# Ledger of designs, part 7: VHH binders against Trans-3-hydroxy-L-proline dehydratase (lhpH)

Target 1, 355 residues: Trans-3-hydroxy-L-proline dehydratase (lhpH), of Colwellia psychrerythraea (q485s0)
Amino acid sequence: MTKNIAQAAVKFEQWQPKIEQESYLTINSLECHTGGEPLRIITSGFPVLKGNTILAKANDCKQNYDQLRRALMFEPRGHADMYGAIITDAERDDSHFGAVFIHNEGYSSMCGHAVIALTKTAVESGVVARTGDVTQVVIDVPCGQIYAMAYSHNNVVKHVSFQCVPSFVYAKDQQVEVDGIGMVQFDIAYGGAFYAYVQASSLGLSLVPEQQEKLIAYGRKIKQAIIPQFEINHPTTAELSFLYGVIFIDDSPNQDVHSRNVCIFADGELDRSPTGSGVSGRIALHHAKQQIVLNETITIESILASSFSVRAIETVCFAGFDAVIPEVTGDAYVCGKGQWFINAEDPLKYGFLLR
Short names: E, the ipSAE of ESMFold2; O, the ipSAE of OpenDDE; V2, 0.75 times the mean of E and O plus 0.25 times the DockQ between their complexes.

## First folded at step 1 (VHH)

Design b17 (framework vhh_etentamig_d1)
Fold by ESMFold2-Fast, scan of step 1:
Structure b17 (fold): chain B 355 residues (1-355), chain A 124 residues (1-124)
Amino acid sequence: as target 1 above (355 residues)
Amino acid sequence: EVQLLESGGGLVQPGGSLRLSCAASGFTFSDYYMSWVRQAPGKGPEWVSGISGSGGSTYYADSVKGRFTISRDNSKNTLYLQMNSLRAEDTAVYYCAKVWDYGSLRTYYGMDVRGQGTLVTVSS
């Protein structure tokens, strides 16, 4: 006798929990990645976030629904270094929609990998009407308004570029003593978030997957050493006045690219992508040091050898800083769709992390 | 749910000592920098002291260096502030604060959660 597994599979696929009878919350998502960095795009089922700005909506989420961020970002629905976006109404009349960025430990002010994935899916889904082979998507994020371009071939978005917010050097040639590491030299730049930029080879680090645990440990130690010794103030928005992470920079094994960087952000999360807000700060640093000229494109690799291209398209004065407008280009892929059930009777309903 | 509960405040004579405690729950206490912040009557918040998650690094405002000692017991999820040689200027409500994973120890906006506070009055 042959067991017919196809009949069982059909019954499993067609079954749904009795949501009205059993206190289930259902949340729907699109699953994407940009250069290997995941993005869970939350499309429905999440509570409507309140506030007139994306920052206010992020704060509403933190105050009233932080357990749902945990449920979606932690195991068993998410994992270590999981990243997501909650789609919101636009903050500005000329924006298509807004996004609140979430991760294992909280909320981000800017996320370039998310902008790339959101732009691709907005155009391919018809949320934003396609205008031929090039379509503009305008997204409100916590740090401001982002203009993105989707480049399509045969109705598939192949590349996304976006113009980041004014990006600038905050501090150069700083140093901090880090227990167990020694003296660390760093710069601080803003590209939608503040990062400390560190030369990896100066600390005996290599930007390869085999060193991921050491990179995470060093990134956490360096960030925590800088925070109490260095005050960061965003010139116009106090809520953006924080050090988001540490970016390790070094040469790539691939001589066809400019460099490699690895971002350790929040509480020891490793970005699998080249980090869009990070490469935005990088191009501001390179321009300020006269290492690149306006409209010169460089390609920066991630730990996975995925790449973003970045250039400074213009110079601006931003609140007394000599700033540039970066343009970042990358690719995203849709990996799946999710439907997530949170049962009020589940003792593990809001998740856990074991890393 | 993240909760911080301060205790140990009270009335003390100038030159006296107090030990403040903060009981923390709802997060992995040992993973976070913790701070003490105070707010004197009619003044804005002032950062007082901070301690790393392991307890290996401690930091103090110039106004309290040599007089105050911050410590933690990660097995009990408790933060402490030992206050010696107290002055009238130390009179304030003292708050325990969890620093955001991407926040500043010294900046109000870098603090993720603050407790309800405990009042310290230094007066004769």
Scores: ipSAE 0.000, ipTM 0.135, lowest interface PAE 18.2, mean pLDDT 86

Design b18 (framework vhh_etentamig_d1)
Fold by ESMFold2-Fast, scan of step 1:
Order: sequence, then structure tokens, then C-alpha cells
Structure b18 (fold): chain B 355 residues (1-355), chain A 123 residues (1-123)
Amino acid sequence: as target 1 above (355 residues)
Amino acid sequence: EVQLLESGGGLVQPGGSLRLSCAASGFTFSSYAMSWVRQAPGKGPEWVSGIYGSGGSTYYADSVKGRFTISRDNSKNTLYLQMNSLRAEDTAVYYCAKSPEYYDILTGYFDYRGQGTLVTVSS
């Protein structure tokens, strides 16, 4: 509790927007992280997004409310590499709710770290009735319908697993000349978003916090070199036809895990988690290369040594691709509740970024 | 080196019973939740049952509730599955599986599984 505070602090805490004198928008959130990757879960106050699909709702947000994405994701309310989710009504009758994913650059099609945090908070908030210590949560996201399982101990969700969308290898053994780096070997896979997968050691990179600036710079250069030379087409959904980021892969200094991933996504954002959609594409690559079998679980570490576990639980044919269904598991923590004010008279109301 | 070794499978008549065992080594057995997973011919894997590290909480798939009983003996590093009222649809390779966390939790996924033991329910 907040019992021992100065009397002046009590009065500061009672401040409210003076809506009779000024025009304010108030937006409420739950603040979470999954393996260190933040998620601002927008719960109320954001305009109702229109459209019959989550993709359509994301487009409505982009066209009509993109300044509010900036306000929430940029400083002073957010920061560099900030991530959020706008809670929506479900797209499908058998889903519990929907989510639009937002970040510094724009909108994403899939976000595994967000699914993990959303599943935990949905169960703990009573959005879904508990079924003992294991509770299923069904979420509509831009790339499709996600089935997640929340594992509780003493009414606290400790772990979340989810089945990702059909994940597949788009291209193998590709190469591109990158200015200032040289020839880069890469694969492209889809795990709810398209990533180029690159062996970090082949470029003299280490997957450690001390090299974050170099990883961001290389990730940006590699992504920009691939885009003009390699057309990406999602087989069923044109809106998903883009290269989202670059994932650097290498051995972990921790010999008890399989490997380490560092994802540089969008416009040079660094994922603090192992990247759920990234490890989903990774498991499709490993399966296609016959490096793992179905139901073989591997643990992949982030730059912060936080981990996700991933396995391929079945093979499916998806629009002519040999695909797998990945199951990803991780944990999330609630680190705050926010109430955010956007004053129409504030010259900095829509935010700024200084990395 | 984590090792899980299943035993107790075999051919059994419908309505019969079998007790599967899993000998675990290479980790602190009592600190991890354990599960049984099965894979029937031509089908994907199905989670069957799970048990907390303490043995105090047990969970079952609806297909086996009331017929199967999971248990463990932490002093012997052994997991068990007592299977009663067996049906033809219970025919599968049964795998002992370890939760990936050091905690006494059921995660629904596994970092290690054994070689499996075949259970055939047929006349």
C-alpha cells in the first residue's frame, strides 16, 4: 500500500484534467514486459477502431489515429523501441478478444511477446473464466487467430504457451551485398511476420547488450539491402507481404540453451525478448533443414538472457508451402498501470524520439 | 545430461490395464513438473496428463479423465501412469516429458522427452 507518503504527495495524486477549461484525451493502460520487451496494453480511452477484421482495424488506426500511436509509443509517454497493443472486440465468434499491435514505426502483423502478456493479463483480469490451473485464451491478431494456454500457480499466471500461425520457409541460402558490410548470407521465414535470418558470428557480431548499436546498424543496413532485391509475397494476405526485420542468430554463452536470437525489426527497433514470431519462423527453418524433429523443444535466449521455448507440434500444408505449427512459451510480468493525458494545447502532444 | 526412460508398454485387451514408468536422471527431479504425452499412429502428439513436482496437483486430458492416474515417487526419481479401462483409441507411443522450468509448474510444453513406450490396445 501507499500509506506512508507526504501530505503534499496525497494532493498531487488527486490532480485531474480540467476538462471544462482544456481539451484532454485520457487513455488507460496496463504496463507489462515479456523477457524485457515492453507491452503497453491500451485498455480504454482510445477511439473505437472500425473494420470487420483486425487488419482492417489496424488500417483504420493508421489512417485516422496514427498521431495517437506516436503519442503513446514516443517520448515522453513511451521510448525508443516501445511496443503496445490496442484491445479490440474479437473478429471471430470463438475468440475472446482482439488486438492491434503498435510500435515506434507503425503496426505489426504478429507479436509473440504481446500474446504472452495479453494471455496472462486476460486470465488475471477475468476476461476468460479460469479452468483450474490451465486456461485457454483465444486472441484475434492481424495475422490470424492465436490459441494460447495460461498456466497458473496459486491464481498467478506463471507461463504462457501459444500456437503460432502456420510458419514456413520462404527462401533459403540467399545472399546480398551490403554496403559497408560485404556479402551477407540469409534465409527468409514466416512465423506471423517475415524475417531474414543471419548468423551473427559470420559478420563479427556478438549478441550482447554492449553491441546493441552495432546490431541495430547492421540490421537496418541488411534489411534495406534485401528489400529492393527480394520481393516478399504472403500467399493469402497482401497486407502481410513485407520484410519486418532481421534476426541475428548465434550460440549462447549459456551452454544450457540451444542458441541466442536478437531481432532488429521495423525501423531499427531491438527486441529485448527472444522474439516470438521470430522463433516461430526459426523452428520452421530448423524443421525444413532437418535439424529438429516434431515436438523437439529448444530454448532460445534474448540479448538479456531471457528465454522462450519453442517446438513444432505438427506439419501442415499452407497455400502450397510445407509449414509447421509452432508452440512458443514464455513468461510476462505486470510492471504498472498507466493513465495518459493528451492535452490539445500541448505542442509536444504527439511525442518525439531521441535514441 | 537429462535422461528419461519409459517402460511398461505392451499389448493389452480392451478394458485392460497397464502401468507405465519413467526413470529420470540428470536433473533435480522433484523441482520439475512432469507429463505424459502420447502419439497415435498417423496423428499428432496429444498431452495426456501432468503432475507438479511435489506430486500435490494432477491434471488430465478429457479423453482420459477417470481412467488414467498420474503419480510420482521423488525418492526414486520415477514418474508413473496407471491406465485403466483401456480403449482401442488409447493405442499410441507414450512419452515421459519434463517441463523446461526449474519451478514446480505445469507448462504444457517440454524441453525433454524419452524414447517412448508403445501401448497397443487390441484383441
Scores: ipSAE 0.000, ipTM 0.115, lowest interface PAE 21.8, mean pLDDT 87

Design b19 (framework vhh_7pa5_2; at its last look DockQ between E and O 0.01; V2 from the best seeds 0.00; counts 0 for: pae E 16.2 > 2, placed apart)
Fold by OpenDDE, look of step 2:
Structure b19 (fold): chain B 355 residues (1-355), chain A 122 residues (1-122)
Amino acid sequence: as target 1 above (355 residues)
Amino acid sequence: QVQLVESGGGMVQPGGSLRLSCAASGFTFSSYAMSWVRRAPGKGPEWVSTISSGGGSTSYADSVKGRFTISRDNAKNTLYLQMNSLKPEDTALYYCAKDTWYYDSGSYLDYWGQGTQVTVSS
């Protein structure tokens, strides 16, 4: 009988793999969330990814270490909605570092919630030296180079803004027949990833937690219906030429909030945040529709009522597309540190997903 | 409508000085902190300096501290940036920007001007 549980607890905490007796891979992480969307920053223990570009590194991971993605993202170490970032060397000389994004299906081209969390933690940890109350952080991600600014007060980052890649409307006023749902009207826009934007009300959907399963189901079905019927080609980067997700849009019940959206991406992941790349595409769409002007900031909230602010700060021509440069603002929190052990003898070492 | 119009930019030699001005309109200027931000060619925006709504507090990026001075004239709805001891690395498009929140010095910037070009070259 243990009468002093505190002593026992310490012993549990002191447990270490017996690396001489068993084969373990140890991976460390910083656990964060942005607006409720998790980000597992993989800090050490992951194999060095090969390639000169972030995309190449992502591909190396995909080809050679995808089992580790699963191990870290799937149960029991993660869950179906886990999101991660593998930090890497910078691709560009003027970038601080790079990041490969991972989730339940594979790899992402852009992740705004991750950029926010990475920026915050980079500054707070000293990875990026503070240069004042506002510190610039430049991160190479699969879709390109991201410029972020960490705003600090009393040496604590209070929020982060980042400028996203040129974002543009790819298609407007499209329709697809979806089995069990009907005709779905959607727009496609790019904000680091291609999204189909759908009005939730048109389908009888409510962007509330109580309808999360329905949202996921609808999002998945719509995504799968669009893919074979609509060819998506990124004008400069073939690797980005795919539909990443579906974003449902609705009014917000909250005052002073422009709208609410829920992004269903990957293999049925529901973004807990407003989705940085998603709102980037949205602002491009709104601008193209003349619903917003340059420098006009709108607040978009998630299913959890967490919010990003987004504005278009510049218009640019991007490979023949009328595009905008979005600026997205949010905040992140560190919620833990992880040390993960992968036992070579564990039959479930590479994880699983149950739905 | 919020308008910010920068002026005073130009070409100077290293070690030279410039004074930038920003004319603000369309909002209560004296109620908001104001900032300067710059963007060098091929680079993202860099924060330069912020001044509180009343002008009592100022903040600078380390890169410009001791060389640049931010000031404002609320009666004239004008923001200034005195730039001394200019360096080639100061070459950028300089924007004045409005703080998002009333009487706040730490918020993100919701409106930017069109910018004035500063070029430091021998």
Scores: ipSAE 0.193, ipTM 0.658, lowest interface PAE 1.7, mean pLDDT 92
Fold by ESMFold2, look of step 2:
Structure b19 (fold): chain B 355 residues (1-355), chain A 122 residues (1-122)
Amino acid sequence: as target 1 above (355 residues)
Amino acid sequence: QVQLVESGGGMVQPGGSLRLSCAASGFTFSSYAMSWVRRAPGKGPEWVSTISSGGGSTSYADSVKGRFTISRDNAKNTLYLQMNSLKPEDTALYYCAKDTWYYDSGSYLDYWGQGTQVTVSS
């Protein structure tokens, strides 16, 4: 007979996989975000990736375990715009560990928001022992060796810094006619990707969550108008020769920060963070316009009011461009721990996306 | 499994034309930008052209602008490259690539096909 079950909710916690009856793969994770962008750090249960380099390990994952990437990045375990990191052994004798970056679209050679989250959690988990108020974490990633610094106050990591790629201004004071918007003024700069930088107020835009649909629509239209008129050529790497997105800039409602930065990238995605490569291009623009000096720090806010700080730490000549080396500083938060079950009998075990 | 299969390469004389095709499977083709990349003898990879997911936006390297035309047929899951006025320096192995640049903030670790050889010589 049916009756009320006392403490029913707590009793659901007694569920366990039926491993004698069904085949499960169990994967554990730390769930993080950096400025609103997610990072799923895979801590156990993933197959050991083969290869002497991080790039080779990423290729082993692509060749042999791509269905597990989908299972963890797509619904129902993940979502659209999901990111993850598979922790590996280091490639180099003087690195602490390695990471393979995964996401909905495949694999990444570098991911700045992931470096911030990995650095903080490596120190806070004891993977890298604290060496004082500042602890260096050295991570091998597909594109090379990354040196990051975890800054603690009273034994709590408060922020993480790392240096970015040479960043430079590509074109200044450009304009384009955009159907339905009018004449749009912009600059193009590179900070790991090429962006068009546009003053939001000149188009009657406000950088607030309530305008997210208009911001996305304008960003897509502006990008589509620029592409046929302005060829983007990366000086050393042909695969990077394209306009990745549009970044809207405005004053922030928060008087305590320099400005706000909202990136519309890819096919109309809005970055929840201030965008690490975006603020890197910003600092290159500000330096080239003589609005900042080396080592002068500015804080740039996202549409969610999360922030990164950025400074230009040195100048370099990069393939004929006057470039700077940005240092980006941010914080990450652990927002969950995950245990994920992949049942061999589940017809949707490898995930799906409906957006 | 993402699969990209290029075809349509061959030998042509300078000034000739070729049309390359790339058959795509294992992903929703119409949701992704697609690119052509080439590798000449003794050189690293060189980006040639990119087309947006819907085909409304295209871009070209300076070395091919005005001579090459990228296109796609989303109903057939096929990417094309029309190559006109071919020059000896266009000799290369041509790959189609599933473009993940817009998602990776400057990453170029993406899916490539096996390539199709284009040779331009007298």
Scores: ipSAE 0.000, ipTM 0.183, lowest interface PAE 16.2, mean pLDDT 85
Fold by ESMFold2-Fast, scan of step 1:
Structure b19 (fold): chain B 355 residues (1-355), chain A 122 residues (1-122)
Amino acid sequence: as target 1 above (355 residues)
Amino acid sequence: QVQLVESGGGMVQPGGSLRLSCAASGFTFSSYAMSWVRRAPGKGPEWVSTISSGGGSTSYADSVKGRFTISRDNAKNTLYLQMNSLKPEDTALYYCAKDTWYYDSGSYLDYWGQGTQVTVSS
């Protein structure tokens, strides 16, 4: 490019589209990933969300601005399985800021990969003042208040850990008949979102990229079979009373890790990370089954062999459930900065998905 | 075909009460959270209340908390909204919606019925 740079290229780079309020909306973002799972952090240009809680702000977004979620998460600005966070004011006085989580099919109550990326960028950007090599970041999300720690070396955040909300087993040793698959055995656990946990090998599935289409198809079928047969009630918050996805569990080809899991969430979206809320529910499940003890750390891999470490740091009673507080550790990377234009006259302004 | 049929609206004086009903068909009612949403004349939709699939959890907008009560009868496939201490500001078309919150792309509009009009006069 430096050898043959055309004057036309320089002029294209210097030009800005006509940015009048009546012509189009401009939205700015930071682009990140955690274990391969993307996070588009929306920093400005999005309408101010109303409500006294993050959950109320998410609901305001769904009712009044859902078309903008689609515009940002769908093609051509996003892609299949895209994920994002809208930065908000804090809900609580002792929190630094808030976030509403968005994806292709809607909104989520908790997103661990997002918390990891948000914590890293909050410290590195100066949103949260660095306190030496370890800095605490407190984030309000729809399911509650999250405490995260950023671990820095030479002023770069290398690792992030966070304490998840009280996580518990909702149901064990359940069965459902799934058309085209047969009888499926599952457990349900909550780690900021409800997941059904299924042994992949029991269904002839392998947790590898080559089987992604089959994993997505099976995850969708299993989720849709469970929903009409199983009532999920969050003990304190009605809006959290839903089955978010299915997590397939199996052994890892890497003998240095405990296991691998693959999350199919919403309507067939595949999490590239180990799924932070998913491993939080898993550690509650393993603790309830007496398969791990408090403060025992296990490492769980994603379909991409990226990993999170997780442990249960204490037991609590949460609304009558025997619960644990999980601590999840992972790494995130900043991939870019974006500026997105939504032209009112564009017939494809709200995006599309070909999947 | 999913159908939601709202009823029970009408004209009331400030401080009055109404009970709205929503008859659901075409889906497994007991498996889904349900919501009430209202539209005042010339304004966008406002969320009012949500109830979990089994009825064990409920949530309310701050503007109606303490005055409205959401409930359901899964045996009758019916959702209810008991509205007490009604104010002129509660005047709106009230819709019931199948709540697919957190994994619905906003298609709840496809599941809204005709609505039931509540008018609080004077």
Scores: ipSAE 0.000, ipTM 0.456, lowest interface PAE 10.3, mean pLDDT 87
ESMFold2 (binder alone), look of step 2: mean pLDDT 81; pTM 0.820

Design b20 (framework vhh_7pa5_2)
Fold by ESMFold2-Fast, scan of step 1:
Structure b20 (fold): chain B 355 residues (1-355), chain A 122 residues (1-122)
Amino acid sequence: as target 1 above (355 residues)
Amino acid sequence: QVQLVESGGGMVQPGGSLRLSCAASGFTFSDYWMSWVRRAPGKGPEWVSTINSGGGSTSYADSVKGRFTISRDNAKNTLYLQMNSLKPEDTALYYCARELYYGSDRYEMDVWGQGTQVTVSS
């Protein structure tokens, strides 16, 4: 027993569900974050998802177990902007494992902050055998197969890198008149999602937590002004043909980094991380403007001063666009371990989200 | 290793027809949704058509509906685009693409072919 722990506390820690008297589901997790974006890694207790692909397993979850997504992502077990991953068996023989991504609104096909956290914890948990200081982790996600590299020092994964989708500039040097703001200059780039990139200082904004409300308000107004004036067509997929958000760019208060990104996405949500798809679009913009060369790394900070490093490793042609393949590097931390009980008699068992 | 190779392009007069083919190798073709995408000279790329893994569900851009038909032969690992009533506006480099459909929110295109040129002029 650890000294200075009250006897009562030890007994509380020993509490177990009374499964002979009550119906309980027990779900276990690792709690992580990447640059401040949370990831609840669901390890056991969730129903076995059916399907031969991760996409099929995600659809099985949506159809048959969506209430459990809500139970884990909503209060009281989760919170607003909560994110998670359900660990599955690998889809492909050359992959180590699979993951289904879940959040407050539903399911994602790919998430960079999740890949970083999953890669770190897979190596540290022995899911993947270490190959010296650099270990490759191959993950099946709903959109396909992801190759990530874990960089270890004294058996601790310090950095994770992964290759992103082909990223390209969609439009440059555009303008829109925004009610209450005035004329806004922007570029549009794709790095897994379409963002409008705006210089924050041009609008009198600073990329600091104290200006969070102004950044959200301006991001919403700018997005809504761009949508009716500017048609976005994804070259292969109508469902991706939308403006996902606005990324504010400016110098960091930290002179040792290249710049800062603050992403306002969907309906005014603020990304706590530097945004993986956002920095992917940034490196495509910098490459197209001849501001960086292949394999040149820049470091981009979030509003929380968490950082991703990004470089373009290859040029490719993507549907006639001059595109690059970005490599994003970030750090994740394990901040907890959870054991979650869902009592069949609990009237709030499937969670709630207060706006 | 994973490859998509398009063929069947060429020059035709307005009102003519062409059939494009895409030979897939290095992956299990029958597991993937497939698309055709085109890039016209001086224009941005345009999605043309998508077919699901089993071939039972298809979708088309409004500009080609009723004129183009997408199909696949999973036994031959081949994707097709039958193009009828061709217009000068259909002049473009046509790409075959492998993609994943994930719920209502996302497709992701992960492998592209080299393209085949279609020119419609008289």
Scores: ipSAE 0.000, ipTM 0.150, lowest interface PAE 16.1, mean pLDDT 84

Design b21 (framework vhh_7pa5_2)
Fold by ESMFold2-Fast, scan of step 1:
Structure b21 (fold): chain B 355 residues (1-355), chain A 123 residues (1-123)
Amino acid sequence: as target 1 above (355 residues)
Amino acid sequence: QVQLVESGGGMVQPGGSLRLSCAASGFTFSSYAMSWVRRAPGKGPEWVSTISYGGGSTSYADSVKGRFTISRDNAKNTLYLQMNSLKPEDTALYYCAAEGYDFWSGYSTFDYWGQGTQVTVSS
């Protein structure tokens, strides 16, 4: 005889939508995090995105399926600062697959924490056949083609390194007057996305969880102050010509690491990871300022004390910019699997945010 | 109640310019891609231009590329169409439409339509 409680639980687990297929949308996902930053990998049930490039597929999602992004990223299925990836067909014949990156405000051009989680799960799921203890995974993302390496031990991927797109300094030693804050000094660098880099201590900020609300508020104000005063043009792709966020930099309370990054991106979202595209821009800045040499590795911490290591592996000329190719290393973990139901008759089907 | 109100139409000579506007109310304007669709006398509707909900992406019918510019102001809930180098064949009733995709049925839809604004290009 089985316990009544165990029998009830099994019956709850067997629940399935009972109304006609058109009244319910079912989306399946793999739930991950990289250094605490979530990634909902959308694996099935999402409409096939149209377009010959990942940028075109992101635009198709924005035009035709934006309510579905909101449904998955907002409460009750998601939460504030939620992040996801929609798996797509590859853009290039030599890539394994593609990904469109989604979050609470919209779409991003690059997501290093997502690349790390996607690479781990692609190898562990058999999407990419293992080649011994080191397996290469090639992913098309909106900002370009990413080469990643999965390092396995006993069929488990322990860490992932990826080569970011050509990363460069866009502007140095800039200043902006910010209402309620004062004069803010910043640099702008590209590491798959454009960020303004700001010294946190210069503004009386500490890169700790206790100051998360102040960091978000300052990041939003600084971004909004920079946008109207500073034109950003990506040299080859107009759709990438925007300031994605603000990265606060300071010393870590951990003496064993180089520094700490806290990224406030999009509309005031806080990255729990060190920010892969952000540390890519950081290594370009450090190289341009002659503070590091090629193949010198530094470790950068997040607000949660999770870390990425980063180095510049080569220099390249990118559309007239002196650029570097960053290599970022981090670890990801699978937290769950989701099956998400959206009922056409639910008045809250597209979600809400209450911060 | 959901409402789209077009304005800015009128009579203009070939080679002239007009700026159309569409004031939106009763729905979350910033969550919708917006389109301009026109209907010439005796013809079916022709799609003219679309702008993404954030304004970062635009597309145009081949007949208007290089002459028309679509834009939006999400703070004012207003859509615009700047029409330059107007031709007699641009004569039509111009509609503002909020474009959605009904993923329940798998078809693109125009969720909301305005009443239209008349553009006449004649010498």
Scores: ipSAE 0.000, ipTM 0.144, lowest interface PAE 17.2, mean pLDDT 87

Design b22 (framework vhh_7pa5_2)
Fold by ESMFold2-Fast, scan of step 1:
Structure b22 (fold): chain B 355 residues (1-355), chain A 122 residues (1-122)
Amino acid sequence: as target 1 above (355 residues)
Amino acid sequence: QVQLVESGGGMVQPGGSLRLSCAASGFTFSNYAMSWVRRAPGKGPEWVSTITSSGGSTSYADSVKGRFTISRDNAKNTLYLQMNSLKPEDTALYYCAKGYLDWSYGSEFDYWGQGTQVTVSS
């Protein structure tokens, strides 16, 4: 009988490295994205991390296995702005599992896009038993215990929501002179990190992929201009007393959404998602300006036209600030499964970044 | 119902010492990071110190490093702040605060105590 299947392809697919004759480490993963922001969920093959807390496990990873973070997050296995999660046992008896967050620059304490992807995959894989159309998933992360809700239809998780940290306005109607740009007007808000919020159109910027390099350049310049002239003090955690990034805000070309924002964080990194901590700060700004009431939902788009919905579910007093508790809702997708080989003889085994 | 009750404040001369205590109830004290926050006259709230749920790690504001020591007794559900070499600038209402999370980095407060007044004057 005539076959139209390439026999070479079948043999390539079935081949495995000869572990007994070559020095290979094998790591397995599930590949996801949330609004375009990637998450490599590391399921097996990574060394067992030591410590009684997720934070302690993250520190163990940093001290003893940081080269493996690089190998998985950098090229050729990862890319610029790559994110991952190492799955661990739960820290608490009432949590389902734990996760250590990794990225190009290091380790994060909390990551909203990761929580959304982890919640979806936990329910769909059966790690967490589905309880009808709404299932609660409890995840231990370096910053504590996260409660998320998975909303299912026909055994597929369509939406995930999670409750954010108290979010508040730090400063309004500020201005700074930026070399090569001019006078920039901004607000500062906290939604898990401090961001300067800037209207993109006021600077001749558009929140589209074609302008990514200009957005990165402007975000870096604006951040560096603000830092020496504006003191940021987190009221309860000195280590968070820094400006994490700049969020550019503008109207969306899509009339079905409230607005669009693009986050340039750390050293010129661009978030492909709407940024969970960013939209949390946005809802605090809108509430403080009396532009939104409690439980009113707005939808905010990313540079890729992916969206998060956000609402303020309650008002709280946080260290003397009038704050809100945001609820962020987003969608995640499984993109693949990986099996990654790290050969001890490979001179590029720990990866590289060229962007 | 979460309840935090501070005590140990008072008047002291510059260079003196005070020990603040916070009695906690209504939650599993050993599962939460705890902090001290102060409000100085004419200023907003200022974070002073945090201790992790186990007591294994502590952090301090630069203004108090080397002078203040935070500690906890999980068996007694009590948080302490030992304040040495007090300065007039330390005059404030001091609050005990329950952490939102179980560790010092990224900890935020979901509940505050009533406060205890510390006055440092000659």
Scores: ipSAE 0.000, ipTM 0.128, lowest interface PAE 20.0, mean pLDDT 85

